VH-VL binders against Transcription termination factor MTEF1, chloroplastic (MTERF1). Designs and how they scored, part 42

Target 1, 262 residues: Transcription termination factor MTEF1, chloroplastic (MTERF1), of Arabidopsis thaliana (Mouse-ear cress) (q84x53)
Amino acid sequence: AGETSDTGILFREKLIYLQDLNVDPHKALRVNPSLRSAPISSVVSVETLLSSTGLSRPAVGRILDMFPDLLTSDPESEILPVLRFLSNEISISEQDIPKSISRCPRLLISSVDYQLRPALTFLKTLGFVGRDTITSRNTVLLVSNVERTLIPKIEYLEEGLGFTREEVAKMVVRSPALLTYSVDNNLVPKVEFFIEEMRGDVKELKRFPQYFSFSLERKIKPRHRLLKEHGILMPLSEMLKVSDGQFNHWLLELRLRSAERR
Key: E = the ipSAE of ESMFold2; O = the ipSAE of OpenDDE; V2 = 0.75 times the mean of E and O plus 0.25 times the DockQ between their complexes.

## First folded at step 16 (VH-VL; framework fv_libivirumab)

Design Q07 (from R02 with heavy chain Y101W W103F; at its last look DockQ between E and O 0.74; V2 from the best seeds 0.00; counts 0 for: pae O 4.9 > 2)
Fold by OpenDDE, look of step 16:
Structure Q07 (fold): chain C 262 residues (1-262), chain A 124 residues (1-124), chain B 112 residues (1-112)
Amino acid sequence: as target 1 above (262 residues)
Amino acid sequence: QVQLVESGGGVVRPGRSLRLSCAASGFTFDNYGINWVRQAPGKGLEWVAIISWDGSNKYYRDSVKGRFTISRDDSKNTLYLQMNSLRTEDTAVYYCARHPWIFSGYRTFAFDIWGLGTTVTVSS
Amino acid sequence: DIVMTQSPLSLSVTPGEPASISCRSSQSLLYSNGYNYLDWYLQKPGHSPQLLIYWASYRFSGVPDRFSGSGSGTEYTLKISRVEAEDVGVYYCMQALQTPFTFGQGTKLEIK
């Protein structure tokens, strides 16, 4: 009767601890059944390592809530290698490590040998070489599947748009976000619109790869249609970099000037 | 079993040198920062030096700067403290203590594992 | 250097009674991540120091629940709810925020 009471108390303490970290205990136990038998010290050890990077407690809690399997991970063998990889192989600064983790918590549950390093190797072939090519802002590329996610995008740019490997490399290094966009849902529709409706030259896309970061429906189409109605031709960069307010103001001024010349 | 074992202590005259060793076992040595902490007879604890997990960063208390050198040999799972120009005030029990997951500039909790200590006596 | 000040320096306690030790730091030990980098250590007679509490309030593995730590910023407290004979020794607070790591003077706990 005494042992059962002690186990119950310890379990309760663990739940309270998780709640204090803003980790949903029910979700955590469902996703990670091993957590039930794991000592609270296991959870604390993971928190300790993550916090040592400079992560705030709330951030740690969010990460652990998102990936409950981390709660019973071995910090030394499973988490520390990722941190070392980011520091030593990616050359992310100590200050940016917590930022990287916060932006892409999936890094912590990724294998260095089977995911992160192979991804890095592939990215290097695309020109991601040297310091500051991979930053806290684009670490998501390291957790992307090379064959299923990255290669299809490269292939589309090369085969679909007719760009050379060198041209594609320059584009993705300049705009790493390109490698995060869906081919079917983002790249293809935008290219089709550009070619068919805008009658644009694909070469302009090489010069302004940021084109793909803008909303087709909310920004690209409306602005183009407005310009077309007024017989105005404008480079993509000029059309899309300005705020909505600035764009409208500019359009109004153009209209006024046109009216005065008449 | 996780263990740290200090050795190399002894009696020396002022101005002489001594090299302490700390042998680690039962854990992945190169994953941890390691510290030296000393305790003079009948006195409190005093931090001496730390070396990072990869050996790239070393820090010392001011009173030992320029005289003491902390180093590590990961192939031997051993921490060292080279003590030169020893003074009477350096007389103490010297402990090595593990500092978990020390990255340069990172902050963590302090010493989770301690050795048994080795005695250094500097006397004329 | 951060100066750590403990009080009292000595404490005599009857077994079963509570004990409290205070630690003050010359600057805040609260880091930007929300943790207080203060540790408590116990050195039993004839033994090496051992970690009791870290980050001001977290019990280290194997530490009995009668030990608790509290505080933030520059003021910290270690409490023992019911002192046992095995709790005899010298208690040290230590800041782990920055090098040089600095200890309090130590508090000697004895059994009446």
Scores: ipSAE 0.021, ipTM 0.593, lowest interface PAE 4.9, mean pLDDT 90
Fold by ESMFold2, look of step 16:
Structure Q07 (fold): chain C 262 residues (1-262), chain A 124 residues (1-124), chain B 112 residues (1-112)
Amino acid sequence: as target 1 above (262 residues)
Amino acid sequence: QVQLVESGGGVVRPGRSLRLSCAASGFTFDNYGINWVRQAPGKGLEWVAIISWDGSNKYYRDSVKGRFTISRDDSKNTLYLQMNSLRTEDTAVYYCARHPWIFSGYRTFAFDIWGLGTTVTVSS
Amino acid sequence: DIVMTQSPLSLSVTPGEPASISCRSSQSLLYSNGYNYLDWYLQKPGHSPQLLIYWASYRFSGVPDRFSGSGSGTEYTLKISRVEAEDVGVYYCMQALQTPFTFGQGTKLEIK
């Protein structure tokens, strides 16, 4: 099978198969050169395993196009352990497994022993247990390296903002997205703007950690500028929870009231 | 080499019991669901039962429910079918059949590896 | 239970000629993930069944490319483009959508 897969009708059949699956075969071969010699039956077996989770064929194609290295993975030794981890150790329901994979396809290329389980163990120490455990909606946290990614974010919230470890743990359990933001590119600039320009108290960031989910340039800065122009002091939750349309409508009403009094 | 080998068949009278075994080798037994399928002499194939990869889900055809029990011992790579209250219509060759990559219970695709079969004859 | 009906129940084919077997289900075998849960098996004389086709059209590893499957919903077809002597036996379709899994009656293929 390997002797003729590059040069003959078998190789052409593999390319046609990939095109039918909506996987760009030239990109796939560039990213994963081993695909050239792989038997087509091995490549199809990867689709077969992924589809058995309930993923549609278009979804499988998108995942394989995003991560062509999967096309040469051994389903039983390299992919199935991830699925078992999600089912057994995270306890994600059978109906939710395909949703978790679709939301975070990187799970499929992650080592259970060296990445996923260490991340889960660390997250449990923060309080991701019981009622607050990891679900299919936030499995993206499991693909983050504990030492290089998760710990630095915890340490910034603790040391950089003056919060205790217990306070930080409660914050991230309530708002898991905090663990997905870059310290240098997101957390630091938003904290600096909050303290220096908005003259805010860091204790409010503890109460409203959702502040970090809003765009600094598209929402936080423009709304602060408008409130400052009108001399208004407002808590972050009132300032940021409304849509752009609702905020602009409220501001127009305020300007109209001001004009009527003059 | 991947294989399934059934044993425990024989000739028994109606109302008696028999236990079939299916020994698995050459693959990771814990990754798979396993089925029992039977074939009466000169007749077609008939599915009997399935057990999930972890043993947590078991399903049976109606005609054997309450009489047959499927089980697995993963430490021995062995599947069992306990057959009680046997009837003449249970006479068949019994195959075990591997159900690859059982995930979310029984719904995957096909029986990819079959045993050689063991004969059960129920007669007066 | 989903009833599976095969046609014909017997056929005799000249070597090298095509063969076609149909299978109808009493309800759709198309699942919400877009796959049709219909398998084809061959039981050669004196042997255990062997898998040929799964999900209606996916050829199992090692099965010659002269075998192909098609269909969706309630109607399915197995085709052999050029019948060979080793293809003799009984062909079964099976629905794998829900328990109890059910087989068609079988189609006996003979060489004439």
Scores: ipSAE 0.500, ipTM 0.777, lowest interface PAE 2.8, mean pLDDT 88
ESMFold2 (binder alone), look of step 16: mean pLDDT 91; pTM 0.939

Design Q08 (at its last look DockQ between E and O 0.76; V2 from the best seeds 0.00; counts 0 for: pae O 4.6 > 2)
Fold by OpenDDE, look of step 16:
Structure Q08 (fold): chain C 262 residues (1-262), chain A 123 residues (1-123), chain B 112 residues (1-112)
Amino acid sequence: as target 1 above (262 residues)
Amino acid sequence: QVQLVESGGGVVRPGRSLRLSCAASGFTFDNYGINWVRQAPGKGLEWVAIISWDGGSTYYRDSVKGRFTISRDDSKNTLYLQMNSLRTEDTAVYYCARHPYIWSGRTFAFDIWGLGTTVTVSS
Amino acid sequence: DIVMTQSPLSLSVTPGEPASISCRSSQSLLYSNGYNYLDWYLQKPGHSPQLLIYWASYRFSGVPDRFSGSGSGTEYTLKISRVEAEDVGVYYCMQALQTPFTFGQGTKLEIK
């Protein structure tokens, strides 16, 4: 009777601890059943390691809530290798490690040997070589599936748009976000609009890969259509880099000038 | 069993050199930062030096800078403290202490300590 | 350097009674991540130091629940709810925020 009472108390304490960390205990127990029998010290050890990187407690809580399996992970054998990989192989600074983790928590549940390192190897073939090519902002590429996610994008750029490997490499290094966009839902529609409606030269997309970062419906189409109505042609970079306010102001000025000439 | 074992202590004259060793066992040595902490006879604890898990970073207390060198040989699971130009005030029990995670020069704890090795500097 | 100041330097306690040790730092040990980089260690007579509390309030594995740490910023406290004979030794606080890591003077706990 005494042992059962003690286990119950300890379990309750663990739940309270999780709540204090802003981790949903119910979700955590559902996703990670091993958590039920795990001591509080296991959770604390993971928190300790993550926090030691400079992560805030709220950030740690968020990450653990997102990936409850981490709550019973072995910090030394499962988490530390990822941190070491980011530091040693990716050359992420200690200051940027917490930023990287915060932006891409999936790093922590990824295998170095089976996911992160192979992804890095592939990225190197695309020109991601040297310091600052992979930063805290684009570590998501390391957790991307090479065959299912990255290669199809490369293939589309090469085969679909007719770019060489070298040209594609230059594009993705300049704009790593390209490798995060859906081919079917982002790249293809934007290319079609550019070619068919804008009557643009595909070569301009090589020079301005940031084109794909802008909203087709909210920015590209409306601006193009407005410009077309006024008979104005301009480079993509000029059309899209300016703020909405600046664009509207510019358009207004053009209208005024046109009216004065009539 | 996780263990740290210090060795190399002894009696030396001022100005002489001594090399301490700390042998680690029972854990992955190259995953941890390691510290030297000393305690003079009848006195409190005093941090001396730390080396990061990858050996890329070292820090020293001011009183030993330029005289002491902390290093590690991961292939031997051994930490070293090369002590040159020893002074009488360096007399102490020297402990090696494990730090699990070192980031940005901060630490949270020394979780494992050795038994210590005695260094006596006397004329 | 961050200066750590403990009080009292010596404490005599009757077994079963509570004990409290204070530690003050010359600057805040609260880091931007919300953690206080303050540890408590116990050195029993004739033994090496051992970790009791880290980050001000986290009890190290194997440490009895009668030990608790509290505080933030520049003021910290170690409490023993019921002192036992095995608790005799010298207690040290240590700031772990920045090098050089610095210890308090130590507090010697004795049994009456």
Scores: ipSAE 0.028, ipTM 0.586, lowest interface PAE 4.6, mean pLDDT 90
Fold by ESMFold2, look of step 16:
Structure Q08 (fold): chain C 262 residues (1-262), chain A 123 residues (1-123), chain B 112 residues (1-112)
Amino acid sequence: as target 1 above (262 residues)
Amino acid sequence: QVQLVESGGGVVRPGRSLRLSCAASGFTFDNYGINWVRQAPGKGLEWVAIISWDGGSTYYRDSVKGRFTISRDDSKNTLYLQMNSLRTEDTAVYYCARHPYIWSGRTFAFDIWGLGTTVTVSS
Amino acid sequence: DIVMTQSPLSLSVTPGEPASISCRSSQSLLYSNGYNYLDWYLQKPGHSPQLLIYWASYRFSGVPDRFSGSGSGTEYTLKISRVEAEDVGVYYCMQALQTPFTFGQGTKLEIK
């Protein structure tokens, strides 16, 4: 046996293994000192579990480099419960489990009992059920803390915009990305610009919550300035959902029609 | 410590039924998919059936489909193979075999095998 | 069904000498995740099969390092660098990519 330390050839084999997997060995040992004494078979067993879900080897390497503590995790007691949760409680298909993990690797280091299930339970109260249930595409919502992250975002939409809880629930179910935006760095600045500079009606934000997905500085402000310069009114969806080329084309068409009437 | 033990084999006439059992011990049975694999006298190995860790997926080789049913009782840590309409060509030693971390009909390793139980179908 | 073909079907080897067994599949065993779904098993006389290698080249825990696997796609090789008396038995490859899972015919290894 004697697979308990970093002496000689066995330790060098672990470093070569990690490098071949594109895991930075220095970072991994610094973050997870227990890795030094772990048997290489135990480390390989983590790759084995993750790869058995259908994840590619580069994806496994990326995950393990991001979260080196996984390298010494017990596959059955620490990783498998997350995979069973995705399969049984979210009902993600075999084909979609690796996509969900690749899209949100943080799932693998999240407690089922203290993080994932509470988040799922809360999201269900908002209407993420039936046809609108959580899917492999939006499992990132499950790694958000209910009290510190999800509830504050809901409360800002209620209190900051004057919407009922029912209205906010419908908005977030229709546009789940809304729950991923920072209140301070995204929602507030964009609401302030919409109300104060664009003189917009908040009901339009309820109808078009995708407004919050667009860059304030690179898209919202420049397009608003162009429309204001030419005295043109345009719904948010028409203003924002098109490329710069398409927007400028439509702006010229509207200006031409206005000039023909005069 | 970790082991699988098959039972329920015997000698039967064609057309009859048998139920094989596979008792598991020394590991968390609910975390594993389990297979039946058979070996006719003097012949090679032949996969028969698989059941997923939660019992939600089952797969069978074509020659037993519709006649054999694989099932599990996790409260008893036991795997079953109900074999109906037995034929002479079903004569074999039957092994249960554990597959770690199974979610589907794909398997990458049979890491623990039972001792086998003999089924003889003879007129 | 994926047909698995082993070669040779029988080997006699002097202790301490190498052995090599090949396995060919009728279809690629490379899955979209980049792994080859090919196992190697040893069935010692009077015993159940035991796992040696999975995913073509991954040695199962406790298996001596004189066993190694290689190959990809449709062609795979099991090598024993120095055969020992305890290595006697029948070696099987198995494709684990899709049901029905299928074994090769077996390769009997004997000591000369």
Scores: ipSAE 0.489, ipTM 0.782, lowest interface PAE 2.8, mean pLDDT 89
ESMFold2 (binder alone), look of step 16: mean pLDDT 91; pTM 0.941

## First folded at step 17 (VH-VL; framework fv_libivirumab)

Design P01 (from S06 with heavy chain I102W W103K; at its last look DockQ between E and O 0.58; V2 from the best seeds 0.00; counts 0 for: pae E 3.9 > 2)
Fold by ESMFold2, look of step 17:
Structure P01 (fold): chain C 262 residues (1-262), chain A 124 residues (1-124), chain B 112 residues (1-112)
Amino acid sequence: as target 1 above (262 residues)
Amino acid sequence: QVQLVESGGGVVRPGRSLRLSCAASGFTFDNYGINWVRQAPGKGLEWVAIISWDGSNKYYRDSVKGRFTISRDDSKNTLYLQMNSLRTEDTAVYYCARHPYWKSGYRTFAFDIWGLGTTVTVSS
Amino acid sequence: DIVMTQSPLSLSVTPGEPASISCRSSQSLLYSNGYNYLDWYLQKPGHSPQLLIYWGSYRASGVPDRFSGSGSGTEYTLKISRVEAEDVGVYYCMQALQTPFTFGQGTKLEIK
């Protein structure tokens, strides 16, 4: 049989296809050199599979631009197993599959056997079961390495905050986003500010773990400063859950009541 | 080799029943949705029914709704069409056809593998 | 039901010359996800149908590059850049946007 490699014109057709899909062709070839020799029909078959999940064409383009290695993946052996895992083992509905992928495109390049299922198994030991099981909204936890990422975060919450394993498990099941925060860049600085500057009780962090979801510089520090200036004590949930407008309204109301007391 | 093979066609009188089978081989059957499409003598193609990859969604053309039932047995890699209360206008060659890749529901595309067809003749 | 109308219904072509078949739908087949739910099939004499084009312009695996699809919304075209003897048969467009999925009447392509 004759040569099956692309000619310059046929290679250019592949690059035009990528541009039409909003995939940067230079980046894609740099990240995935095998793309140069791949037949265009094989490349298109990846778009076809991803779109069959219900993803929009722009969403498919964004995913392929983010992870160009997918462009030469075998749909049946490398991508379909992820989709079946989401559908059968996580029980994500047909409507929610594209949402789950859009929220966490890295799922598509993750090994079911070596990454996704081990992460799910570990999360189940923490109590992500039954009503508290993993859903389409938090599949990002499944792409986290158990030994290098999840365990260190659990260990920080145990040792750094003085909680038992059982308490930490309940805490992360109630607030799964805790397992997405950097220990060094998020958890530590916010705990230090809470303990040292706000003089807080660590038990309040257990009751209100959403504290870690708020910006230290743009919300926590400014609101603490305002409360301190006016001599006001407020629980973390009241301090942080409300909008800037509601916080300022409440602060003004307290100041007016203080003026009436004199 | 990927293939679909229909069977179960025959000659029957109006009001009787037939069960068509579609045997699949050479691919992972439970990754795919499957359709029945028919072609009356001298006429064009007419879609009849679709079943999703897990069997949870089934859709029919109006003229067969309530009379035909599509089903699948993934352990046998087989698609079925139970045809009850047959009418003369059901006379056709019946094809099974899969759509590519993973897809379910009533929006679909591309029937990429077709069977060879089985003939159903309904006459008095 | 979405009505699919093909033209012409019959076409005689000299080998090596181009051919063009049109398909019109009674409703837009362009869905909000960006895809046109329009397929093209060829049924050769004595054979079952075979997929040529899906999503309006996507060539199915193994289909020669002389076949191309274009169009969007309600108007679609199948082109054969150079007709060969093996291309003889009946060509159908089909909408796959919503049930019941519906085919055009078919276009019979013959060699002169």
Scores: ipSAE 0.390, ipTM 0.725, lowest interface PAE 3.9, mean pLDDT 88
Fold by OpenDDE, look of step 17:
Order: sequence, then C-alpha cells, then structure tokens
Structure P01 (fold): chain C 262 residues (1-262), chain A 124 residues (1-124), chain B 112 residues (1-112)
Amino acid sequence: as target 1 above (262 residues)
Amino acid sequence: QVQLVESGGGVVRPGRSLRLSCAASGFTFDNYGINWVRQAPGKGLEWVAIISWDGSNKYYRDSVKGRFTISRDDSKNTLYLQMNSLRTEDTAVYYCARHPYWKSGYRTFAFDIWGLGTTVTVSS
Amino acid sequence: DIVMTQSPLSLSVTPGEPASISCRSSQSLLYSNGYNYLDWYLQKPGHSPQLLIYWGSYRASGVPDRFSGSGSGTEYTLKISRVEAEDVGVYYCMQALQTPFTFGQGTKLEIK
C-alpha cells in the first residue's frame, strides 16, 4: 500500500513538472507511453542538455511538447550527437545552435548517420559548400528526405523546366527554400501562371528563384492583374520585392501621371 | 560506477613542477567538460581550470595562468593538470570534477561528480 | 569576477528542525534563457564535495526532498526542512554562469 501511494505521488509530480514546462501531459503520455514509467530525472536530464545550448525554457517546453519522445530520450546517445553534428560537421556557431534547434526541432529526433549526414552529403553535391554551406536558417534541408523530398524538386527543375544541373545548383543555393516547396502545389502552378498568363521567359526564373517564395494567390496574381490593366511590364524582382504599400503607392502615382497627360 | 580518481600529488619545493592526473570510469568521458577545483587546508573551495568536452576551450583562474596547463587524453579517459612554477599558495587538495556537456557556449550546472582528491604540498 | 556571499557562515541546528542558508551574488545569475546558474554543494567531513542543487532549485540525483533551493537574480536560499545528522558539513553556493566559477565562503552546519 505504501509503494503504490509513493508511485502515484511521483507520477503526479512528474505531470506537474511537465505542465510547468508547458508540455501537455496527456499528449505526451499518449505519444510516448514509456513516459509513464520513466523517472522525472529522465525528463530533467533532457531539459538540462537542451537548456544548456541557450534555449529558453519556453522554447524547451515547446520542443518537448512537439516531440514527446524526447522526454525519455538519452541525452548523451540520442541528443548530443545531433548537437555535435551541427557544431562540428555543419560548423554552426554555438550561438546559432539554439536558433537552429528552435527553427527545426526535428533535428533532435533525426539520426545523424541515417538522415542528417546523408542529407548533408547530398546537399554538398548541389553546391552547399564553402560560403554557401548550410546555415541555421536552412537546417530544415538536413531533415528532409533526399529521395522523396529533395530529388523530386531537382528533377522538376531539370526535366520540367529544362535547366542544367549547374543552373539548378545555383538556383537552390540562392534560394534554399525552393527545396522545401511542393512540386505539385507550389512550383508547378507558379510556373504555369508565369508562362501562360504572364507570358514570361523561363530564364527569368533562373535569375530570380525567389519567385517561388511568394504567394501566387495573394501577391503574384493580384499584382500581375494590376500591372496588366495598366499595360506595364516589369521584371519579377521589381514586381515582387516591394511591399504592398510601396507597390500600391507606385501604381497610384502612375495613374495620376497618366491622367495628367490626358 | 561513475567515478573520478586523482593522482600525482606530493610534496615539492617552490618553483618546482608537478603533474596531476584524473582517471575517469563508468561514463563517456568525451561528453563532459572536466574541472580542477582545489581546497587549501582549512579553507573553502576554489575553481582552478576547465577543459571543454572536445578540448577546444580551456580556462584558468588568473592566479594560475601561465603556470598551469589543463589537458585531456580521451583515449585514456584521463584529465591532466601540469603545474609549473609552484608556489606555497598552491598548497591544496586538488579535485577533478565532471562538468556535463560543457563547451564555451553551453551552460550547465558545474560539478555533478567529484574525485576523492589528491594532496599537493608546496613547502620550502 | 562574480563575488558570492553566504550567510550565515556557521549554523547550529537541532535535529528535526529546519535550516536556511542564504547566498548573494554581485551580479545576476539569471541567464537569458531564464535559468539561474546557481549551484549548491555539500562537503561532509572528510569527504569530497557533492552536488545538492543546480540551477537554483533543481535537486541533483539522489538528493533527499528535504533539501530545496529557491531564489532568482542575485538572491538565493537553500533550505533543509528537517535537519538530520547526516546533513552535517560545509555548504557552498557557486555561480556557474561564467568563468571563473566562484564559490561562496561556505556555511558550516553542525548539530546541537
């Protein structure tokens, strides 16, 4: 009777601790059943390592809530290798490690040997070397599946758009986010609109790969319609880099000038 | 069992050199920073030096800078403290203490495991 | 260097009674991540120091629940709810925020 009462008390304490970290205990227990029998010290040990990188307590809580399996992970054998990989192989500064983790928490649950390092190797072949190496801003590429996620983008750019490997390499290095966009839901629709509606030259997409980062429905289409109504042609970079306010102001001025000439 | 065992202490004259060793067992040595902490007879604890988990960073208290060198051999799970130009004020029990996951940018609690200490006496 | 100041320097306590030790730092030990980098250590007579509390309020493994740490910024307190004979020794606070790591003077706890 005493042991059961003690176990219950300890379990409750663990739940309270998780709540204090803003980790949903119910979700955590559902996703990670091993958490039920794990001592609170296991959770604390993970928090200790994560916090040691400079992560804020709220950030730690967010990460643990997102990935409850981490709550019972071995910090030394499962988490530390990732940190070392980021530091030693990617050469991310100590200051940027917590930023990297916060931006892409999936790093912590990824295998160095089976995911991160192979991804890095592949990315290097695309030109992510030297000054164009992976940074804290694009570590998401390290957790991307090479075969299912990255290669299809490359193939679309090469085979679909007719770009050379060298051209594609330059594009993705300039705009790494390109490798995170859906081919079917993002790249293809934007290319079709550019070619068919805007009557653009595909070569311009090589020069301005950031085109794919802009919303088709909220930015590209509306701005194109306005420009078309006014008979104005401009490069994609000029069309899309300016703020909505600036764009509207510019159009207004053009309209006023046109009216004055009539 | 996790343990640290210091050795190399002894009695030396001022100006002489001594090398301390700290043998680690029961844990992954290269995952931890390691410290030297000393305690003069009847006095409090004083931090001396630290080496990071990868050996890339070393820090010393001002009073030992230029005289003491901290190093590690991960293949032997051993920490060292080379002490040169010893002074009477260096007389103390010297402890090695484990510092979890310590690198210059990583901040953790400092000393979770301590050795038994080795005595260094500097006297004329 | 960060200066650590403990009070009292000595404490005599009747077994079963509570004890409290204060530690002050010359600058805040609260780091930008929201944690206080203050540790408490106990050195029992004839033994090596051992970690009791880290980050101001976290108990180290194997440390009884009668020990508790509190505080933030520049003021910290170690409390023992019920002092036992085995709690005799010298208690040290230490800042782990930056090198050089610095200890308080120590507080000697004795049993009445």
Scores: ipSAE 0.365, ipTM 0.732, lowest interface PAE 1.6, mean pLDDT 92
ESMFold2 (binder alone), look of step 17: mean pLDDT 91; pTM 0.939

